# Miniprotein binders against q9h3h3: the designs that were tried, part 258

Target 1, 235 residues: q9h3h3
Amino acid sequence: EDGFTAEHLAAEAMAADMDPWLVFDARTTPATELDAWLAKYPPSQVTRYGDPGSPNSEPVGWIAVYGQGYSPNSGDVQGLQAAWEALQTSGRPITPGTLRQLAITHHVLSGKWLMHLAPGFKLDHAWAGIARAVVEGQLQVAKVSPRAKEGGRQVICVYTDDFTDRLGVLEADSAIRAAGIKCLLTYKPDVYTYLGIYRANRWHLCPTLYESRFQLGGSARGSRVLDRANNVELT
Key: E = the ipSAE of ESMFold2; O = the ipSAE of OpenDDE; V2 = 0.75 times the mean of E and O plus 0.25 times the DockQ between their complexes.

## First folded at step 19 (miniprotein)

Design hP4 (at its last look DockQ between E and O 0.82; V2 from the best seeds 0.00; counts 0 for: pae O 3.1 > 1.5)
Fold by OpenDDE base, look of step 19:
Structure hP4 (fold): chain B 235 residues (1-235), chain A 82 residues (1-82)
Amino acid sequence: as target 1 above (235 residues)
Amino acid sequence: SETIEVTVTEETSPEEVAEEIVKALEEGAEKVRLTAYGREAIERAWEAIIIVAKRLGYRITVTVEKRTEDGKTKTIYTISLE
């Protein structure tokens, strides 16, 4: 698809974080209102800049659903960034282990499963399944990108509290699969985003830690999860 | 199938655990189960698993579960060969 560099896509994602969000918060809104909200704001129709005829008249950065147990905790992102700058200046080798230790030290432990889908019914259906799983407490929080003017794929992000908790990462994969989603999933820690580490970075760091592939008739989880860095399958 | 059990503590070396895992697999164990209590032991257990994967040179499968016994939560890694 990608006439755009990984840096451009990342910059756009960061810009979207600063624009208004359409949020369903299960902590304050009855679960019975979810279906009406999903019908009002289908992700395939919500536009990034509020195009004429879209459900939104104003720019929308993300569409999000917060679960009952959701508590935003981003950790010490500023301290993380300062430590990262100091590390770069030191000329010390930078490894995935280095980033993991920085994340732990500054309590920046959030990560997300990512799925990319073309605009349309399949995307809206997938989002509805995820939103229900969040409201039902199987997942904590999820967001989906609005439709871009140029079209292209939209992304659904399903968050976990700790990318170092492999069981929690696997449980989220299982919940996504239980929601009927069969596409490829990739898992990315937020620390890589906060530090501006993208594909083809100068440190040769892969920001994707896990890959989940749907499996017919396989494990109870309905997927195979690969640790990409270590070539280990997690089940 | 014979499952060998290994307990990982905060004082346990990842290299030592890896040696035990490799030995068990070479002796014909179908599975090795690591039990870890607390974050440090969990990290050491995973480091051991990575060492094993590198030493063997082929993919391994790891099952992860949590259990609570006597008010203590443990993480269990079950390692098997493909």
Scores: ipSAE 0.049, ipTM 0.588, lowest interface PAE 3.1, mean pLDDT 87
Fold by ESMFold2, look of step 19:
Structure hP4 (fold): chain B 235 residues (1-235), chain A 82 residues (1-82)
Amino acid sequence: as target 1 above (235 residues)
Amino acid sequence: SETIEVTVTEETSPEEVAEEIVKALEEGAEKVRLTAYGREAIERAWEAIIIVAKRLGYRITVTVEKRTEDGKTKTIYTISLE
């Protein structure tokens, strides 16, 4: 894999944000209905644009599951974006610490673990496991991209509410691994997404804070989590 | 078998605490435990850890824990070279 593939998928995902979403909301829908919903809308079959023969006849931007305790709070995104524009024209240095402080100041604290899988049974199985973990309360909220006409990999995003709560980020990784997921995970704070900062940005910022790699016989978490930029392993 | 304890607050200098940690590790401490309450202190502790990793020049392992006492949840970062 390469970093440009992940950033291309993220850019297409942002374009999809404005289209309708298919949502299972555990706050208003009984958990006993989840399995039927998953069977009706497998992400490898739900098409981005509503192709003939798919379960959806209309475009779908995202497929999402909201947990019982999900309380959406994007923070002061407009203030964040305004402050970012001012900072860019100020001449002051732009560093990872600057981005972290900006996110904290404007309360834009959410982030997400990302995984990329080809369409098919493995993707649908991984999504089902994540969705169950959300409804059971081990995770807060997750989404998965629908299938695009050109094919290619799809992305599952598993959100956490505070990237500075590093134990919470590690606990989300552990819950993902407990759902049977063994592929590479990468963690990105939402501040980078809201500011349009991707891998090939002009400040050479790295939007990925952590990588998680599955490991048998390791720590109690079942994975190795690495802050590659700072060369720190979290456990 | 020595663990050095450091309390980090919102007034703590990450650079100065990082110097303390590097010195302790060079003097043979096996673990350094940083305790912080509140996001500002937690981020200052993390900044100190980043400085330590940069100065040491090799990968360090940080164990992340929380402890709740008297209704306050503190974050504990433990640096281990052992």
Scores: ipSAE 0.779, ipTM 0.918, lowest interface PAE 0.6, mean pLDDT 88
ESMFold2 (binder alone), look of step 19: mean pLDDT 83; pTM 0.790

Design hP5 (at its last look DockQ between E and O 0.91; V2 from the best seeds 0.72)
Fold by ESMFold2, look of step 19:
Structure hP5 (fold): chain B 235 residues (1-235), chain A 82 residues (1-82)
Amino acid sequence: as target 1 above (235 residues)
Amino acid sequence: SETIEVTVTEETSPEEVAEEIVKALEEGAEKVRLTAYGREAIERAWEAIVIVAKRLGYRITVTIEKRTEDGKTKTIYTISLE
């Protein structure tokens, strides 16, 4: 129920994106250094603004791990945003298909699986598993929010390079589960993030495409992935 | 035991394919397999799947596979009622 306006959420995300990040970059850092880095910067202890007693003395917007094969390319975000403004002025209907086509046209195809965890051992353990999966090449790139002054839950984002590649999105889910993650995951294309479109938006768009729920037992993948809007289970 | 095969192209009507799929499932097909090459065909196949799910009114399961044969890569969507 805790709703924020789309403008407020976009402003908070922009501030975090623009502040310094703590990054383990496997393209330039040996994998053998990962464990020491994880021990130095557990997400439960890294603070957003560099509080006394934290391992960081400066503000941290995000903690991130880049995999060996990570190729940073956000696509044509400025063109996307301009086309979005033009579309709104045109008076044409705005649908999920419209957003998908804008993303394709401007090559803003990345998306992310999200998980929310309280600060503590479970968060740090989950992050460590994800970070190792990234460095080992099962995942491409991930980030986790630092600890907020007020506490509250933190978010791990695990990126995929093309949200229209549904198999690739499912493969990322599988890799997350193989890292021992059992909590609810939700998947959001980055196009919604760059346009500031959150759940309580004025266009009534649903930015979450998929939900993944851990399933013990006979499932080969260990989870059930649901496109809830269309009532389709992906396997 | 019965599996119906459908090839989806950039010219394919998702609505017509969806009608074919619904009819096949209602006539007792256990699986329908859609094969698509390239992004446009892949999206048309998915659109057909969404139409099928909406017409049936209950949850369907879709298995997704990618195969490369003779230098060509294809995506396979398999629809199952189970």
Scores: ipSAE 0.638, ipTM 0.871, lowest interface PAE 1.1, mean pLDDT 87
Fold by OpenDDE base, look of step 19:
Structure hP5 (fold): chain B 235 residues (1-235), chain A 82 residues (1-82)
Amino acid sequence: as target 1 above (235 residues)
Amino acid sequence: SETIEVTVTEETSPEEVAEEIVKALEEGAEKVRLTAYGREAIERAWEAIVIVAKRLGYRITVTIEKRTEDGKTKTIYTISLE
């Protein structure tokens, strides 16, 4: 990884959520404009702080595409955080099951497939494939990080509405694979982000629930999805 | 070998379902199909699968399907050892 701690990367991602986004909204913009928008704002060229010569003059937190069926629903994040603090104070054991129940109770169910790619053609091509799948209704929403000044890998996030819906998670993997993406994918619930649960946390919780590996000539999905916690392969 | 079918309800113990799955596999079933109706039954079925996976100690493959029959939506888990 790019030498940054998981906590630093998460803090930067949260800070980026507060900066302006470059958004293609399929609910208000004709699908025919997508190619022109992608050409105008290739993720490998859009810079985090609006560097000279970049397509953006102002800071950009994320580049995003919203599908026709996209409805932002974050649930009760504040209630979730309060319940999490109370749970920590109680000294009760914290398990993946505990986090799942907290997420369900507070309706914080969103999760995302993540892919990390170096800046360049492969990133821009992958993003274009994802953006098309979102506009075509195969995916609901996706975002990609702009190019950092220091370089490093950019992340594409493809969201699902419910990380507890294993079939929905698998369907999103299939759509990503159908868009021509062959890299490693990891799935992370947003609840882990909101609660500050990163790699090597004190509770030994793995924030990555699923891993998808591309497979040639295998299942109809073109990938194998591993439940990492339970060592179960989903097909 | 025949696919063994197990119906999971909201009252079904995950441990009991896990025992049925293990028994079916020990009897030579190549596949076990769990059918669950509703969110609670779906999760109980999954908990049973997790128990089985832990007991076997090796990776299992699970196919997930969703079907609507007679206005009811069912989730089908199919366990395979291959």
Scores: ipSAE 0.673, ipTM 0.884, lowest interface PAE 0.5, mean pLDDT 90
ESMFold2 (binder alone), look of step 19: mean pLDDT 83; pTM 0.790

Design hP6 (at its last look DockQ between E and O 0.87; V2 from the best seeds 0.76)
Fold by ESMFold2, look of step 19:
Structure hP6 (fold): chain B 235 residues (1-235), chain A 82 residues (1-82)
Amino acid sequence: as target 1 above (235 residues)
Amino acid sequence: SETIEVTVTEETSPEEVAEEIVKALEEGAEKVRLTAYGREAIERAWEAIIIVAKRLGYRITVSIEKRTEDGKTKTIYTISLE
């Protein structure tokens, strides 16, 4: 697909990262304040640039909740990016295995389950469930995009700290399902995001490692988690 | 027993272990359990699983658990056919 589209998406993602975030930080804020905060800042009503009538008067890049045990773990992103540039000029093959090794070497191990929902009650309800799971300690960190002017789907990101800890990734999926979430989830390691590797990339890499589909009665965790690229089901 | 046990270390060749696993499954093994301690061994075990899936050409199921023995937390991957 068009490299133009990928560059535009990357620029928008960087701008959102750099704008202010609305954060409920369980490390410094009592859990009893969560419900009031959720009611004040529903993601379907918090606007990206602070439109009139919004609960926010300033631009908001992300709405986030940090769990009590959250510790920032970005890793050696600069070293990762430098090694990536060197790899591209080396003539060596670029494969999912080489990306995984770069992530391990530079300790850029975080990743996230993603869900996309239209603005409205279902989005706000899903976010509230995720936020409560984070504050209660079943999940560590989550964020949700604010409402865009034109509307469209918003994204909830639920982070895990190590995509190579595959049991931990499955445990996060289970906690999301326990919060009542039934929609499709996809899992993407942060290494792909930091390197600007999206769906239509020149290396034909698949940035989505896993898909999770809700499944009544068919799994101990209430979902099927598939690595489609390798045709492996995880349990 | 229909369960084959494999220990994966940081010296293990994922390709050689994958060949042994495929042979065991083709000979009728019901499950293969890979036990690994430490990041390098765990990733070699995962690489072996990917090779097995590629060689078989159909979906496999991998269950994952952790077990702590003598202060060491080991990862156990159990492969079964689906």
Scores: ipSAE 0.755, ipTM 0.911, lowest interface PAE 0.7, mean pLDDT 88
Fold by OpenDDE base, look of step 19:
Structure hP6 (fold): chain B 235 residues (1-235), chain A 82 residues (1-82)
Amino acid sequence: as target 1 above (235 residues)
Amino acid sequence: SETIEVTVTEETSPEEVAEEIVKALEEGAEKVRLTAYGREAIERAWEAIIIVAKRLGYRITVSIEKRTEDGKTKTIYTISLE
């Protein structure tokens, strides 16, 4: 990774959520305008702080595409956080099952497929493929990080509504693969982000539930999805 | 070899289902199909799969499908050792 701790990267991602977003909203903008928007704001050129010569003059937190069926529902994040603090205070064992139950109880069920790509043509091409899949209704919503001043990898996030719906998670993987993306994908529930659960956390919880590897000539989905915690391959 | 079918309900023990799956596989079943109706049964079925995976100690493959029959939505897990 780019030498940054998982905590630093998460803090930067949360800070980016508070800055202005460049959004293509398919609910209000004709699909025919997508190509022009993608050409205007290629993720490899959009800068986090609006550097001179970038397509953006102002800071940009994320570049996002919203599909026709997109409805923002974050659930009860505050209630989730309060329950998490109470659970930590209780000294009760914390398991992946515990987090799943907290997420269900507070309706914080969103998750995302993540891909990390170096700035350049491959990133912009991958983003264009994802953006099309969102506008076409194969995916609900996606975002990509702008280029950092220091460089490093950019992240594309493709969301699903429910990380507990394994089939929905697999369908999103299939749509990403159909968009021509062949890199490694990892799936992370948002509940892990909201609770500050990162790599090497004190509870030994893995925030990555699934890993997708591209496969030529294999499954009908063009990938193998591994449940990392349970060593189960999903097809 | 025939696919063994197991129906999982909200009252079904994941441990019992896991025993049935392991038994079927040991008896030479190539596939075991779990059918679950509703969220609780779906999760119990998945818990059974996790128990099986842990007992076997090697990677198992699970296909997932949803079907609607007679106005009821079921989730089908098909377990294979390949």
Scores: ipSAE 0.685, ipTM 0.892, lowest interface PAE 0.5, mean pLDDT 90
ESMFold2 (binder alone), look of step 19: mean pLDDT 82; pTM 0.783

Design hP7 (at its last look DockQ between E and O 0.26; V2 from the best seeds 0.00; counts 0 for: pae O 2.3 > 1.5, pTM O .750 < .8, other shape alone 4.071 > 2.5)
Fold by ESMFold2, look of step 19:
Structure hP7 (fold): chain B 235 residues (1-235), chain A 82 residues (1-82)
Amino acid sequence: as target 1 above (235 residues)
Amino acid sequence: SETIEVTVTEETSPEEVAEEIVKALEEGAEKVRLTAYGREAIERAWEAIIIVAKRLGYRITITIEKRTEDGKTKTIYTISLE
């Protein structure tokens, strides 16, 4: 994982936000339709630009599942961005605490667990498990990138509504592990994404708060969750 | 062996509480439990934990719980050495 590589992946994700999404919305669609939808749109086969032979004929930015209780609330992103610009020109120190306070003040509290998987059946199986967990209410909302023409890893994002609710973040990790996912997970608050703060940023901020590593025969949660910047393990 | 109880409020100095916690752990306390209600207090408790971790210089384990009492949901951070 290089800072340069992470920056390019983040820029591609932002561009994808502007394209159409394929959405299963449990608030308006019966749960009994989920399996058919998953079979129609496996992320390893849904192409970014609608290649011939793909399930989609048009570009797809993201494939997403919204849970029954999902209440969209991105907060005051515009006010957050304005306050961030003012802070940068003020000469005041920029710290992880300052960003946390900006996020709290502007109610931009969502964050996400991220996982990267190669295209194929492992990715499709992981996504199906996550999607079912969302529809069943163990998770709130998730999305997965479509297959890109250049190949490479795809990303699943599993959202939580408040990164300062650290037990809730751990509970989401546990639900992801219960879906059978064993790969490395990283957690990033949305405040860093909205402010364009990536791994190799000029302030040396760490936008990844936690890493989760699967652990056989270990903790009750099936993983070890570490705040690497502060050397704190969460349980 | 002793569990030290600390109530964190929005008036609490994270730096001063962290100093108390480090001293208690160095004097042989096995656990320190921080209880906080409300977002400001919860974040001050987390800030204190970060300060403790920096001063100890080795990994600590934080157990996170919620407890509802009289309609108030409190966050409990329990520090254990490891």
Scores: ipSAE 0.723, ipTM 0.898, lowest interface PAE 0.8, mean pLDDT 88
Fold by OpenDDE base, look of step 19:
Parts: C-alpha cells; sequence; structure tokens
Structure hP7 (fold): chain B 235 residues (1-235), chain A 82 residues (1-82)
C-alpha cells in the first residue's frame, strides 16, 4: 500500500465520513436481526461507490454497528481546532502531552483500535465477530470501510470513549481478541485525526499510542500491548 | 504480606509517587496499594508505575481493585508490566 500518502488516506477517510453509512443500531433493532444484516452487507462485497452487482447501489462511506450503550459524543471539535491553530501560531513546543491536554480540555477523548485486512472471507468473519461483540455489549461501537475499487485493504475501527483511560483501551483489546481477531492492532486517538496529524508529520508526533500483537499461550488477553509513548510492554 | 498504601492526589507528581513506591519496596513491602480518586489522579498513578517499572528493570504486576460499599475489595483487572 506504498502508493498512497498518509494524507491521501486521511482525506479519503474524511470524505467517507460524509457519505451515507450502512448502520446496524442495536438500540432500535433486535439483536436477532444481526445475522441477516451481516449476510446482506458483507464488507468485502459492499463497494465504496455502489458498483453494479454490489449489495449497495449508492455510495457508502462506512458500515457501522452501534451497541446498546452507544452515545455519540464528539466533544468540542471546533474549539479544539481553534486552540490548535493558536498553539501553532504561538511557536510553543508541541508534544504528545500538549495534544493530550488539548483533547481533555475540549472533551475530544475518543480513540480507536485499527485493524487492516484484505477483502474476503477473513475480513467478513472478523467483522461479524466484532459486530456480535458490539451487540452483546462487550464493545460500544465499530465501523468497517467498504471495498475500494482498487481492491486495497479494508480497515475495521473499534472505538473506545476515552484514549486516556488505559484500562478501557486494554479491555477493548481483550474483547477484540475474545472475538477471535489475531492480526496486528494499532490504537489511535481521534484528536490526531481532527488535527490532521498523520505519519511523518512536521512535529514528529506518533499518532499511534498502542500496538497489540497476538500471543499464543500468553496471558488471559492473548496479546501483548506496547505503549508506544513510554516504550513499555503490557501483558 | 505487608501492604503499604500510597495515596495519589492531583497535586502529587508521578515522580513523587514513584519515589514513594520505590521507598516502600526498598523497605521490604511485598505489595504497594495506590489509592487514586478521579481521572487525573488515576493517570498520575499509572505514570508513576511506569516510572517504577523502568527504574527497577523487572516485571511489575498491577492489580486494579474496586472497593465496595461494605468495605470489601474486588479485583477487577490485573496488568503485568515488563
Amino acid sequence: as target 1 above (235 residues)
Amino acid sequence: SETIEVTVTEETSPEEVAEEIVKALEEGAEKVRLTAYGREAIERAWEAIIIVAKRLGYRITITIEKRTEDGKTKTIYTISLE
């Protein structure tokens, strides 16, 4: 996937946020309908632009599942952006701690575990496992990108309410692993997305706070989580 | 096993808490219990533990407990740091 800059991928993700979503909302739809919905809209077959023969005729930005306890709270994103512009103008040093304080001050605390998978059965199976975990209340909300025309990897995002709550982040990792997911996971706060902080940014900020690797025969979580900021391994 | 209690507040730095933990361990404590109220105090406690783990160079087990209304404690989660 070396062809697209981090900025291009981010711009595409932002554009996708504005297109219609295919949503299963467990707050309004019985859990018994989940299997039929998953069968109707397998993410490997749902196309970004509604290609002929796809389950969707119209463009789809994301496929999402909302849990019973899901409450959308984006915080003060506009205030965050204004404060970020002012900070850049001030010439003050920008650190991960600075971004954390901005996020706390403006209540922009959401973050997500990310997994990248090739289109196909493994992706659809992984998504089905995550969707069940959301509907069962083990996770709050998740989304998956539709199939791109180029056939690149699709991303599953599993959200947590607070990236500063390390326990909550680790609990979500455990729930993802319990759903049978064995691939590499990376955790990224949404504040980095809202501020346009990507890989190789001019401030040398790493947008990935945690990395989870599956471990056979390991702890009850079945993974090792690396705290990238502190370079500490959690088991 | 003798458990030493350390209270973490919003006014205490992670470094100060780390020094208290190390001191307790050097004095022969088998367990150190950190008590933190509120998000900021919990975060400071977590950072303190990371500082201690790096300083000591061996695996540390963190047990997160909830105190119930009847004064009992229940383990919620266990984390091992390397």
Scores: ipSAE 0.186, ipTM 0.661, lowest interface PAE 2.3, mean pLDDT 86
ESMFold2 (binder alone), look of step 19: mean pLDDT 82; pTM 0.778

Design hP8 (at its last look DockQ between E and O 0.26; V2 from the best seeds 0.00; counts 0 for: pae O 4.6 > 1.5, pTM O .796 < .8, other shape alone 3.835 > 2.5)
Fold by ESMFold2, look of step 19:
Structure hP8 (fold): chain B 235 residues (1-235), chain A 82 residues (1-82)
Amino acid sequence: as target 1 above (235 residues)
Amino acid sequence: SETIEVTVTEETSPEEVAEEIVKALEEGAEKVRLTAYGREAIERAWEAIFIVAKRLGYRITVTIEKRTEDGKTKTIYTISLE
């Protein structure tokens, strides 16, 4: 379950986005170097501000792995935000459907599977599996937060390029499960982040579209994925 | 135990298809399979699926598959009850 408030998560995300990132970029770095990089920068030991004795001497906002097919495209975020303001002023209803249409119209289609883990071996092991899946081409891009100074859960974000492509979202879930990850996953489109729409928002929108739960002996995908808003299970 | 087959096209009424699906499920069908080709048909299929879920008032399971036939890639949605 989420141990952070929406305000704290937003503030941490903005500060982390502005600091340097540690990146393994498969487009420019041979895959054979991945294991050494993972061993040098385990997320449970990479500190947010470069503490003495940590592997990083400078602040680190995120640790990321870019796959060979990664092509950054955030879409028309400025147009999206302008249209969002106009919608709020228009008096028209604000619904999940209108947000979906705004995202489609402005090509802000990326989204992410999220998992929250305490610092330690389980986190580092999960990250290593995800990073390998990205470099091997089963996933496109992922990032993990560094260790916070006060302690607390860290987050792994596994991105997909189109939240409206439900099969692609399920394929990413399957790839995450194939990496041995059994914890709860939640899926959030980036459109909600760009518009500042978090869990306790005034429109009662749910930024989490899907939940994935590991299921021993279940479907071929190894998980049960629930579309919360529509009460539909996807397999 | 019967599987009902529905082809969804760009001209399909999601409301009418959803009505027939709900009727079939209430009469004891265990599965309904929707086949869609192309972006417009896929969106209409999902509109029908969500109408069915809302009408039934309980959780349904949707299996999503792609299948290529004669150079055309179709998406198959199987609605099943537990």
Scores: ipSAE 0.542, ipTM 0.850, lowest interface PAE 1.4, mean pLDDT 87
Fold by OpenDDE base, look of step 19:
Formats: sequence, structure tokens, C-alpha cells
Structure hP8 (fold): chain B 235 residues (1-235), chain A 82 residues (1-82)
Amino acid sequence: as target 1 above (235 residues)
Amino acid sequence: SETIEVTVTEETSPEEVAEEIVKALEEGAEKVRLTAYGREAIERAWEAIFIVAKRLGYRITVTIEKRTEDGKTKTIYTISLE
């Protein structure tokens, strides 16, 4: 994906965050209602702008599921952005370590496993598996993008509370694999998104910290996780 | 051979910890236990493990344990590095 395409997709994702969300909140809604909700709002049919014949008449930014333990905490994003601007002005070297330290200082620690799937049964099935894992407490929160007019791939985001907690990141990978997901996963901290750091950025920072590949007959997780920062495979 | 214990602090460099681990293994230790408290110490411990994994050139097993308040340890995760 060209840097422009990554910036465009990020701008679209930010715009989608401002539109209404379709949310299943396990804190307030019985788990027994999940199947009916999934049937009502299959991600492959929910449209970004509420097209005629779609399950939604109004624009939808995201479809989301909140687990019982979900607590929204975005940290000090404004302070993070101010510190980032000051750092750029200072002319100091910017490294992955610098971004990690900024994230820790401002408590902007959320990250997400990402999977990209074409609209259709496979996407809806994957989303249903993830949604169940969230409601069952194996995952905290997940969201999926609605169908775009252009028919592009939809993204499922599965969040973890702390991208610096390597064990928590690996546990989330295991839970995603246990839900039957076999596609490539990439893990990205939200701090990279908030600072506008995408693929092919001018600082040569890789926004992907981990990659997970499904492996048949492998470890109990059924995946191999590559640490991109250290170039080490975790098996 | 006995498990060698290494304490990782916020002041300990990953390189120094890695050297201690390698030394312990060269001296015939079968297991090295890293104890780290707090986010920064844990990160340094991970960095040290990766330095060691790259340096040794053979498969190592990393066992992640949580210490309970009663001082007991519970294995949470096991990872193999190649």
C-alpha cells in the first residue's frame, strides 16, 4: 500500500470514528442476544453510508462488540500529540523506542490485531467468531468496518489494553486463532495512528510491531508470531 | 545444574543482562531465571532474551511465570525462540 493510500485509509478510519457505531455491549445486553444481533447486522451487508436495502438506513462508522471487562481509556492523546510536535521541532532522532516512551508517558497504550477480509461469508463468519470470543471474555473489545461502496476489503480490529504487554498481545493472538481465524494478522499500536505514522513514513518507522501467521500442527496457539522490531519469531 | 537467577532493574542494560545469561549458559546452567518488576524492567528482560537468542544461534525456550503474593510461581506461557 502506497503511503498515500495508507494516509487515505487512516483519514477514512478517523472519519468513521465520528459516525454512529453499531454496538453490542455485553455489559448491558445478555449474551443470548448476540446471535440475533449478528444475524441482523452482518458486516458484509452493513454499508458505510446506509445504502438502500442495507440493514442500516443511517451511516455507520464501525460495528463493535464490547466485552464485560471493557473500559474505554484512550490516555492523554492531546498531550501525546503536543509532545510529538515538540519532538519533531527539536530535530532529535525519532526511533521506535522514542514512540514507545511517548506512549508510556501519556498512557496511550492501546493496540490492535488487524485482519483484512473481502466482504462475504468468510468475513461474517470471522466476525461472529471474534464477537463470541469478546462476549465470552477471551477478548476485551473488537470492531469491524462496514462495507464500502467501492467493495474493498473490510478490516476487523481486535484490541489489547497495552501494546507493551507482550504476553497480553500473544494471548489475544491465541484467542483469535481459537475463534477459527486463519488469515494473516498484524499488530499495530494506536499511538502510531494518533501520530499519523503510516507505512512509508518519513521517519522509516514500521507501525506493525507483530505479524501472526497461521500454522497447521504447530504450537497450541496454531500460529507463529514475528516480532518485527527484533526480527524474532515467537513459536 | 541449578537455576541461575538474574534480577533485572530499570538501570540494568539489556546487553549486560544478555551477557550474564550467556555466561550462565556457558558455565553449564540449564535454566536462567530473570526476575523483573515493572514495565521498564520487563521490557529490558525481553530485549536481553532476544539478544541471547540471536547470539546463541540455537533454539531456546522461554517460560513466562507470574509470581503470586505468597511467593509461588505459576507458568503462564511458554515460547520457543529459533
Scores: ipSAE 0.028, ipTM 0.440, lowest interface PAE 4.6, mean pLDDT 85
ESMFold2 (binder alone), look of step 19: mean pLDDT 83; pTM 0.795

